# Designs tried in a protein design chat: VH-VL binders against p55155r1310to1479. Part 6

Target 1, 170 residues: p55155r1310to1479
Amino acid sequence: SVCKVQKNQIRTFDDVLYNTPLTTCYSLIAKDCSEEPTFAVLSKKTEKNSEEMIIKVIRGEQEIVAQLQNEEIRVKVDGKKILSEDYSAHQIERLGESDIVIELPEGEVRFDGYTIKTQLPSYSRKNQLCGLCGNNDDESTNEFYTSDNTETKDIEEFHRSYLLKNEECE
Key: E = the ipSAE of ESMFold2; O = the ipSAE of ESMFold2 at other seeds; V2 = 0.75 times the mean of E and O plus 0.25 times the DockQ between their complexes.

## First folded at step 4 (VH-VL; framework fv_cosibelimab)

Design s58
Fold by ESMFold2-Fast, scan of step 4:
Structure s58 (fold): chain C 170 residues (1-170), chain A 119 residues (1-119), chain B 112 residues (1-112)
Amino acid sequence: as target 1 above (170 residues)
Amino acid sequence: EVQLVQSGAEVKKPGSSVKVSCKASGGTFSNYAISWVRQAPGQGLEWMGVIIPIFGTANYAQKFQGRVTITADESTSTAYMELSSLRSEDTAVYYCARGKYRGSYFDYWGQGTLVTVSS
Amino acid sequence: NFMLTQPHSVSESPGKTVTISCTRSSGSIASYYVQWYQQRPGSAPTTVIYEDNQRPSGVPDRFSGSIDSSSNSASLTISGLKTEDEADYYCQSYDSSTHFVVFGGGTKLTVL
């Protein structure tokens, strides 16, 4: 299953397409919401009216942040900028100057500064997903689960529940 | 403007446990890591562990593995540190501190909680 | 387990410059950011330098940080020393291979 974030739109793992602009605050795109979470994918806009994004991937003990700088992908691991020659040591593959793949425990995230593609295996009985990419439960509807496990048809309520507001954004 | 407010001083007997709280105000703490750092009288800063509230997962310094448990309640923006099997050498001021990244600086610190272990 | 080693104490006269070192026992000092914290008696620490050489808002430019890969150490330099700079100073870094955060042992700065 594939979730795509691009141009103020999200196509969920269950292939539901909806419109929701990201903000300059991080939004939770996809997360392992089991009792022992293994990853989270977050994203925000570089500025309010931009389609350019910054991605944050939390994977085990690592925090990976990637964004475009002068049309080239720049990657930080645990706050420290790394050179492309060190990407493979962190299970990151560079596909070009502006395109990377970050390995997840079960799947991968592809990012080029404007598009996020999260690819995960089909839902298993032991796996639970949450976030704006949906729960991957084969429910083909505008009904979504918020961060407090409340089912809603309101996209704004859905997004707001996964928005991480702080003093540095919006 | 973010504030970390910790629970009050505790006096404990050897062998008991203590649970210290750290409440964040001025926004959400889900986007940050919360660490616990202690300082024994006349000694330096000693990192105990960290929780990433968005995950609910915690990592601990080797010295404290098995005795310390760090948890977080995102609905109340509160992190907790519980230390068990207390000994006199656990007498210290315990701080919570917020970081933007796991490897970045602590931009806000709690005021500290004095835990005294006495017989 | 890695350690960050600092001198126990340093002293210098007002107006002079002092440098406090922080040496990493294993792994490269340059592979992870180094932070510096100031702690006055009875108070929680505050950040004076983050990410090797950056100053938080409100910290005067008399404070600077540097990394020396050849000695595997970081340094905090305070120029134009003032009496209010008297404090304990701690360096801090990280290693994903062993544990998240390590502090140096601390350095007591006396201005006299």
Scores: ipSAE 0.015, ipTM 0.613, lowest interface PAE 6.6, mean pLDDT 84

Design s59
Fold by ESMFold2-Fast, scan of step 4:
Structure s59 (fold): chain C 170 residues (1-170), chain A 119 residues (1-119), chain B 112 residues (1-112)
Amino acid sequence: as target 1 above (170 residues)
Amino acid sequence: EVQLVQSGAEVKKPGSSVKVSCKASGGTFSNYAISWVRQAPGQGLEWMGVIIPIFGTANYAQKFQGRVTITADESTSTAYMELSSLRSEDTAVYYCARGKYRGSYFDYWGQGTLVTVSS
Amino acid sequence: NFMLTQPHSVSESPGKTVTISCTRSSGSIASYYVQWYQQRPGSAPTTVIYEDNQRPSGVPDRFSGSIDSSSNSASLTISGLKTEDEADYYCQSYDSRTHWVVFGGGTKLTVL
């Protein structure tokens, strides 16, 4: 299954499409919400009125951040910029024009600065996922599960439950 | 506006455990790294471990593995550090500190908690 | 696993410039950001330099940081020394392979 985030729209793992603008605060896109989390994918806008995004992938012990800088993808691992020659050592590959792929324990995240695609095998993490990409449970309903696992049909409540506000964002 | 507020001073006997809290106020801490750093009287800063609350996993310095447990409660924006099998050498001021990424730049520090271990 | 080595103490007169070094024992100093913290007696540390050479709001431009890959070291430079700069200074870096934060041993700055 694939979840796609672009142009203030999200297509969930269960093929539900909805509109929700990202902010300059990180939003939790997808996370292993089991008792032993293995990954989390977060994203935010670079600026309030931009379509350009920054992604943060937490994978085991590592924090990977990727964004466009002067029209080129730049990657930081644990806060330090790495060169493309170092990407493979961190299970990151450049794929296509300005695309990168970050390996997850099961699956991958593809990013180009404007679009995020998170791909997970349909069998691996069903009913253990949380975030704006949904729970990958093969139920295509207009019911969403908030961060406290409560059903809602209110997209704003859904997004707000996965929004990580801090003093430097809005 | 952002503050890290720690629990009060503790006096403990050798062999006991201590649990220190660190509450973040004025903002969220879920996607930040929260580290614990101690300082024995007249000594330098010593890193003990880190947790990213949204992820829930903690990493510890080798010296403290098996004795330290760091946890976080996102609903109360509070991180905890529990140190067991206390020895007199564990007498120190214990700080929590917030990092922008795992275990690195610390932009806010708690006020410190003095833990005294004596018989 | 790595260590950051600082001189134990440094002293200089008011108005002069002082430089405190921080040398990394293994791995490249340039591979991870270096931060510098100031600690006065009875107080928690505060950041004077982050990400190699950046100053937090409120820190005077007399404080600067630099990286020297050839000596595998970072330096904190304080110009126009003032008596209130007297404090302990700590460098700090990280290593993703071990997932450890390491502090230097600290340098006591005396301004006389």
Scores: ipSAE 0.073, ipTM 0.685, lowest interface PAE 5.6, mean pLDDT 85

Design s62
Fold by ESMFold2-Fast, scan of step 4:
Structure s62 (fold): chain C 170 residues (1-170), chain A 120 residues (1-120), chain B 112 residues (1-112)
Amino acid sequence: as target 1 above (170 residues)
Amino acid sequence: EVQLVQSGAEVKKPGSSVKVSCKASGGTFSNYAISWVRQAPGQGLEWMGVIIPIFGTANYAQKFQGRVTITADESTSTAYMELSSLRSEDTAVYYCARGPKYRGSYFDYWGQGTLVTVSS
Amino acid sequence: NFMLTQPHSVSESPGKTVTISCTRSSGSIASYYVQWYQQRPGSAPTTVIYEDNQRPSGVPDRFSGSIDSSSNSASLTISGLKTEDEADYYCQSYDSSTHWVVFGGGTKLTVL
């Protein structure tokens, strides 16, 4: 199943489209919320009123951060900037100057600075997906589950439950 | 209504390659996975691989890795499966199937099948 | 990295109920969804059950699916058998890898 984040809109794995602008604080886009989490995908805007995003992928113990710099994707792994020659060693593929694919244990994330596309299977009963992309269960229509696993139809409440606030973001 | 229409039957020599097409109509092509499944005469279904056109990436079953290539052309809503180094054991009906889809985890639409016969 | 085992054939009279089993060799049957497909001679498969026990639109309610964790198997049950149910039936499941879509060997259902 595919989740797409673009232009202040999210189309979830279960094909629910809703409007929710990201902020300069990281929001949890998709995560393995099982007892043994294997990945998390987070994103934020580069600045207020921008459509440009920064993506953070946590894969096991590894942290990958990517963003545009002068119309070119720049990648950091565990806080260190890496060159494109080293991408394959970290299961990252570059498709163009501004387009990358990051492999997940089950699926992948494609990012170009303005669009996030996350592909994950919906066939697992053990893996509990959570985040703004939904739970990937192919059944809930217009029902959103907060980080406390509470149903809501209030998109602002839904987004807020997955927002990681800190002192330097708004 | 979604339909998957495949190219016609082919007869190939051992050692050659075959490329089968699968044209989708109706629905959203880019957001759905297209899988290839084959069936040898009198045998069961065997999954070969999948492509998700929106990503342009393909994943293959281990048995076919190195011999199969799956591609998609979003402008024509067509997926392709190319199998190289053909053997007589590759004689089969090859199906394209949509799925898993973004709204489901199963194969919801199937092409009509393409018979590929490998003989000398 | 697993196998799904089905009986090669089953047979039953019109109006009766038949059950086709699908046993997983490794990993829990309950960990991943199971689908069931029907294939008539000369035709492509069609889905009769998805996600363990769901029916697509147009599939009659005499078709049902179930999971039994104790035997590590899934079952397709067809009640009120009709002649048009005569076909090959395939179960299918996944593991945690997108590379592992596995079909069972298939079961030929004869209605006589």
Scores: ipSAE 0.005, ipTM 0.478, lowest interface PAE 14.2, mean pLDDT 82

Design s63
Fold by ESMFold2-Fast, scan of step 4:
Structure s63 (fold): chain C 170 residues (1-170), chain A 119 residues (1-119), chain B 112 residues (1-112)
Amino acid sequence: as target 1 above (170 residues)
Amino acid sequence: EVQLVQSGAEVKKPGSSVKVSCKASGGTFSNYAISWVRQAPGQGLEWMGVIIPIFGTANYAQKFQGRVTITADESTSTAYMELSSLRSEDTAVYYCARDKYRGSYFDYWGQGTLVTVSS
Amino acid sequence: NFMLTQPHSVSESPGKTVTISCTRSSGSIASYYVQWYQQRPGSAPTTVIYEDNQRPSGVPDRFSGSIDSSSNSASLTISGLKTEDEADYYCQSYDSSTHWVVFGGGTKLTVL
């Protein structure tokens, strides 16, 4: 299963397509919401009306942040910029000047500065995944589950529940 | 305006436990990690651990593993640090601090809570 | 695990420049960011330098930070010393493999 985020549009793991404007605040795109979380994927826009994205991948104890700068992907691990020669030591692969793959425990995230593709096994339990990419339960209903696991048909409420607001974003 | 407000001073006997609270206001709690740092009288700063609210996970300094528990309640924007099996050397000011980089940079600090063990 | 070693105290006259060192015992100082905190008597710490050499808003440009990989150390430099700079200064770094934060032992700066 694959979830794709680009141009204010999300195609969930269950193949539901919807429009929601991403902001300069991080949104929780996909997360292992089991009792022992193994990963989370977050993203935000670089600027209010930009299509350029920043991704944050939390994997175990590591925080990986990647964004486009001067048409090249720049990667930080736990706040510090790393060089391309160190990518493999952090289970990160460069497929081109502006295209990277970050390995997850079971799956991967591919990013090019504009599009985020998160790929996970389709046999995950329906209550194990949460976030804007959906629960990967193979039921393509238009009912969404908020961050407190409440069903909603209001996309704005759904998005708002996964939006991580702070003083520096809008 | 971001502010971290901690609970008041505590006097505890050896062998007991203490639970200190840290309430965040003026900002979004869940976007930041919260670390706990202590300072014994006349001594330096000592990191105890961090809670990452988005994960619900905590990580502790080796010295405190097994004695410290750090939790967060996102609905009240409050972090807690509980230290058990108290000894006289645990007498210190305990600070909570907002952590932008998951235990690497502290941009706002609470006012501190004095915990006195044995008096 | 690692240690960050600072001098216990340093003193200098008003208007002069002082440098406080912070040496890492294992692992490269350059592999992880170093922050510097100022603590005046009776107060919580405040940040004067973050990410090796960056200043928060409101911190004068008299404060600067640097990293020296050859000596495996970081330095905080304060120029044009003023009496209000008198405080304890702590360096702090991190290790991503353990997720542990370590503070230096602190340096008492006396301006006299």
Scores: ipSAE 0.007, ipTM 0.537, lowest interface PAE 9.8, mean pLDDT 83

## First folded at step 6 (VH-VL; framework fv_cosibelimab)

Design d1 (at its last look DockQ between E and O 0.91; V2 from the best seeds 0.69)
Fold by ESMFold2, look of step 7:
Structure d1 (fold): chain C 170 residues (1-170), chain A 119 residues (1-119), chain B 112 residues (1-112)
Amino acid sequence: as target 1 above (170 residues)
Amino acid sequence: EVQLVQSGAEVKKPGSSVKVSCKASGGTFSNYAISWVRQAPGQGLEWMGVIIPIFGTANYAQKFQGRVTITADESTSTAYMELSSLRSEDTAVYYCARGKYRGSAFDIWGQGTLVTVSS
Amino acid sequence: NFMLTQPHSVSESPGKTVTISCTRSSGSIASNYVQWYQQRPGSAPTTVIYEDNQRPSGVPDRFSGSIDSSSNSASLTISGLKTEDEADYYCQSYDSSTHWVVFGGGTKLTVL
């Protein structure tokens, strides 16, 4: 299953397409919400009127942040910029000129500065996933679960529940 | 303006546990690294562990593995540190501190919580 | 894993320059950023240098940080020393192999 975030839209793991106008605050895109989380994927816009995104992947004890800068993907692991020759030591792969793939325990995240593709096996953690990408239960319904696992039909309430507002963002 | 406000001083007996709270005021900490750092009287800073609340899994210094539990409650913007099997050497001021990522500089410190362990 | 070693104390007169060293025992000092904290008695620490040589807003420009890969050390330099600079100073780095934060032992700065 694949969840795609591009521009102002998300296509969820369950193939539901809806608008999600990301902000300069991080939003939770996809996360292992089991009792033993193994990954989380977050994203924000680089600035309010931009389609460029910054991605943050928390994978076990590592934090990987990537974004385009000057038409080149820049990757930081635990806050320190790493060079492309060191990507493989951090389970990151460069594809072509502007794409990277970040490995997950069961799957991967592909990112090029404008599109985030989170790919997980269809059998992976059904009903244990949370975030704007949905729970991967193989149901293409319009029922959404907020971050406190409350069912809602209000898309804005759903989006808002995964927004990580703080003093450093709008 | 964001502040980290910690629970009050505690006096404990050897062998007991202590749980210190750290609440964000004027903001949130879900996507920050919240560390616990202690300082025994007259001594230096000692890092105990860290949590990123949105992720939910903590990492601990080897010295405290098995004795410390760090948790966070996002609904109240509060982190907790529980230290078990207390000994007199655990007498210290316990700080929580916020950083942008694990290993970053701490941009906000709590006021500290004095824990005294004596028989 | 590694240790960060600082001198226990340093003293200097007002107006002079003092340098506090922070030596990493194994692995490269340059592999992760070094931070510096100031702590006055009875207070929580505050950051005076982050990411090796960056100064937070509000920290005077007489505070500077540097890295010397040949001696495997970081340094905090305080020029134009003032009485309010009297404090304990700690360096800090990160061990990316263990994912642990490491503090130096601390240096007591006395302004004579």
Scores: ipSAE 0.615, ipTM 0.864, lowest interface PAE 1.9, mean pLDDT 88
Fold by ESMFold2 at other seeds, look of step 7:
Structure d1 (fold): chain C 170 residues (1-170), chain A 119 residues (1-119), chain B 112 residues (1-112)
Amino acid sequence: as target 1 above (170 residues)
Amino acid sequence: EVQLVQSGAEVKKPGSSVKVSCKASGGTFSNYAISWVRQAPGQGLEWMGVIIPIFGTANYAQKFQGRVTITADESTSTAYMELSSLRSEDTAVYYCARGKYRGSAFDIWGQGTLVTVSS
Amino acid sequence: NFMLTQPHSVSESPGKTVTISCTRSSGSIASNYVQWYQQRPGSAPTTVIYEDNQRPSGVPDRFSGSIDSSSNSASLTISGLKTEDEADYYCQSYDSSTHWVVFGGGTKLTVL
């Protein structure tokens, strides 16, 4: 199963497509919401009027942040910039000048600055996933659960529940 | 201004547990690293562990493995540290502190919570 | 698994310059950023240097940080010492292999 974020749209793990106005605040894209979380994927826009994104992947004990800078992907692990020669030591693969794959415990995240693809096995964590990518339960009619696990038909309420507002973003 | 406000001082008996709270007010909590740091009287700073609330899994210093539990409640913007099997050596001021990522500088500190363990 | 060692105390006169060292016991001091905190009696610590040599807003430029690879140490330098600078100072780094935060033992700065 694949969740794709690009061009202000999200296609969920359950193949539901909707518009999302990502902001310069991080939003929760996908997370292992089991009792022992193993990963979280967050993203924000670099600027209000851009389709370019910054991705943050929390994976066990590491925090990986990536974005395009000068047409080249720039990666930080735990706040420290790393060079492409060190990517493999951090379970990151460079696929091209601006493409990377970040390994997850049971899947991967592909990122090129404009598109986030989170790929998980179809058998993985049914009904334990949360975020804007949905719960991966193969049912498109129950996709919109807010961060407090309340079903909603209101897309704006769904978006808002995963938006991480802070003092430096809008 | 974002502030971390901790629960009040505690007096505990050896062998008991203490749970200290740390509430973020005037700001955000979920996508920051929230650490607990203690300081025994006249001693230096000692890191105990960290949680990123949006992720929900804590990491602990080796010394405190098995005795400390760090949790967070995103809905109330509150982190908790529980230390069990208390000894007199656990008498200290316990701070929560916020950083942008694990291992970053702590840009906001709570006021500290004095925990006194006495028989 | 490394330690950060600081001198127990340092003293210097107002208007002079003091340097507080922070030596890493194993692995390179440059492997992760070093932070410096000031703590006055009865107060929580405050950051005076982050990411080796950066100052938070409100910290005067007479506070500076540096890294010396040859001695495997970081230094906090305070020029133009003021009596208000009398405090305890801690260095801090991060061990990427264990994912633990490591503090130095602290240095008591006395301004004579």
Scores: ipSAE 0.618, ipTM 0.862, lowest interface PAE 1.9, mean pLDDT 89
ESMFold2, look of step 6: ipSAE 0.597; ipTM 0.853
ESMFold2 (binder alone), look of step 6: mean pLDDT 93; pTM 0.940
ESMFold2 at other seeds, look of step 6: ipSAE 0.604; ipTM 0.862
ESMFold2 (binder alone), look of step 7: mean pLDDT 93; pTM 0.944

Design d2 (at its last look DockQ between E and O 0.82; V2 from the best seeds 0.00; counts 0 for: pae O 3.9 > 2)
Fold by ESMFold2, look of step 6:
Structure d2 (fold): chain C 170 residues (1-170), chain A 119 residues (1-119), chain B 112 residues (1-112)
Amino acid sequence: as target 1 above (170 residues)
Amino acid sequence: EVQLVQSGAEVKKPGSSVKVSCKASGGTFSNYAISWVRQAPGQGLEWMGVIIPIFGTANYAQKFQGRVTITADESTSTAYMELSSLRSEDTAVYYCARGKYRGSYFDYWGQGTLVTVSS
Amino acid sequence: NFMLTQPHSVSESPGKTVTISCTRSSGSIASNYVQWYQQRPGSAPTTVIYEDNQRPSGVPDRFSGSIDSSSNSASLTISGLKTEDEADYYCQSYDSSTHWYVFGGGTKLTVL
């Protein structure tokens, strides 16, 4: 299963498509919400009206932040910029000129500055995922669940529940 | 303004445990790194571990693995540090500190919580 | 992993300049950023230098930080020393291989 974030749209792990514009505040895209979380994926826009995003991936003991700048992917691990020759030591692979793959315990995140693709095995963590990408339960007929696990039909409420708003962002 | 407010001082017996709280106000809590740092009387600063609340899994300094548990409650913007099997050498002031990311400097510190282990 | 070594104490008169060193035992001092914290008696630490040589807002420019790769050390320099600068000072870095924060032992600055 793949969750795709692009152009203010999200296609969830359960193949549900909806519009929810990201902001300059981080939003939770996908996370292992089990009792022992193994990863989290967050993203924000670089600027209010841009389609360009910044991605943050937390896995194990690392925090990886990436963005496209000047046609080149720039990666920081725990706040320190790393060069592409060091990517493999951090389970990151550069694919061609414009994108990277960040390994997850049971999947991967592909990012090129404008599109986030989170790919997990279809069996992975059924009903234990949370975030804007949904819970990966193979049921496209269920409603959205907010961050407090409350079902809603209101997409704005759903999005707002995963938004990490603060004074430094919109 | 961002503030980290910790729970009050505690006196504990050897072999017991203590749980110190750190409540954040004035800013987002969930995607920042919250560390715990202690300072024994007359001694320097010693890092104990870190949590990023939205991730939920903590990392610990080797010295404290097995005795410390760091958790966070996003709904109350509160981090916790629990230290078990207390010994007299655990007498210290315990600080929480916030960084913008895991490897960041600490931009805000709590006021400190004195934990005294005696008798 | 590595250690950061600081002098135990330094003393200087008001108006003078003092430098506090922070030497890394293994690996390069430049492998990660160095921070400096000031701690007055009975108070929590506060940041005076971050990311090697940056000052937070409100920290006077008489505080400066530097890195010397040849001696594998960082330095905190305080010029125009004032009596309110009397405090303990800690350097701190991050070990990327263990994902641990490392503090120096601290330096007591006495302003005579």
Scores: ipSAE 0.349, ipTM 0.789, lowest interface PAE 3.7, mean pLDDT 87
Fold by ESMFold2 at other seeds, look of step 6:
Structure d2 (fold): chain C 170 residues (1-170), chain A 119 residues (1-119), chain B 112 residues (1-112)
Amino acid sequence: as target 1 above (170 residues)
Amino acid sequence: EVQLVQSGAEVKKPGSSVKVSCKASGGTFSNYAISWVRQAPGQGLEWMGVIIPIFGTANYAQKFQGRVTITADESTSTAYMELSSLRSEDTAVYYCARGKYRGSYFDYWGQGTLVTVSS
Amino acid sequence: NFMLTQPHSVSESPGKTVTISCTRSSGSIASNYVQWYQQRPGSAPTTVIYEDNQRPSGVPDRFSGSIDSSSNSASLTISGLKTEDEADYYCQSYDSSTHWYVFGGGTKLTVL
């Protein structure tokens, strides 16, 4: 199961495609919403009219933030920039000049500055996921659950429930 | 504007517990790091632990492991710190403080909550 | 696991310059950023320097921070001292191996 975010479009773990424009505020992309959370993936645009994103991955006791800077993915772990030679010590793999993979407990996140791919085993965390990538329940019609676990047909209500608005962004 | 407003002063007996709240206003706090820092009378600052509310799992300083529980309620934008098995040396002002990420400096502080432990 | 050591107190006259040191006991001071907080009596701390040498909006440029790798220390320098600068000052860093915040013991600045 793969959730793909790019160009203001999301293809969920349940293969539902919809437009939900990211903003300069963080949105919750995917999270382990079980009683023992193991990861969360958040993202925002770098600028209002850009398709370039910043990704934040919370994994265990680490917070990993990545974005393109000067045509190279720059990675911070708990706020401190790390060198690409140290990526493997943090379960991060460089796949190209601007392309990385961040390991999750059961899966991975691939990021290149413009596209986020969150990949989990198809059977993993069934009905225990939340965020804009849906709950991974194999049913397209009930995928729109807001952050308070309320079903909605309204895509904008669904998106707003995962938007982390503050005074520093829209 | 962002504000952190804490619950009022408390007087507690030894062996009891205290739960201090920290309510954020002026936007969401869910992806920010919320730390608790205490200061005993005449003493310096002592970090107790941190939570990122959207993640939901806290990390604690060694000294407080097993006695402190830090939680957050995203729906009310409120963080909590509960300290158990209180003793007189736990008398202190307890602050909540916000950073933009884990390991960040604190950009906003609550007003502090005085907890007095006396018989 | 490291400690940050500060002088207990420093004093200096108005208009002069003071430097408050913050020495890391083990590992490099450059391994993570150093912050400086100011605390006036009865008040919550406020940030005067973050990420070694950056000033938040509203902090005067007479406050500056620096790192000296050879002495394994950070310094807060306050020039043009004013009576209002009289406060306690704390340095703080982060231990990436334990994921803990570490504060210095604090320095009382007296402006005579």
Scores: ipSAE 0.335, ipTM 0.774, lowest interface PAE 3.9, mean pLDDT 87
ESMFold2 (binder alone), look of step 6: mean pLDDT 92; pTM 0.935

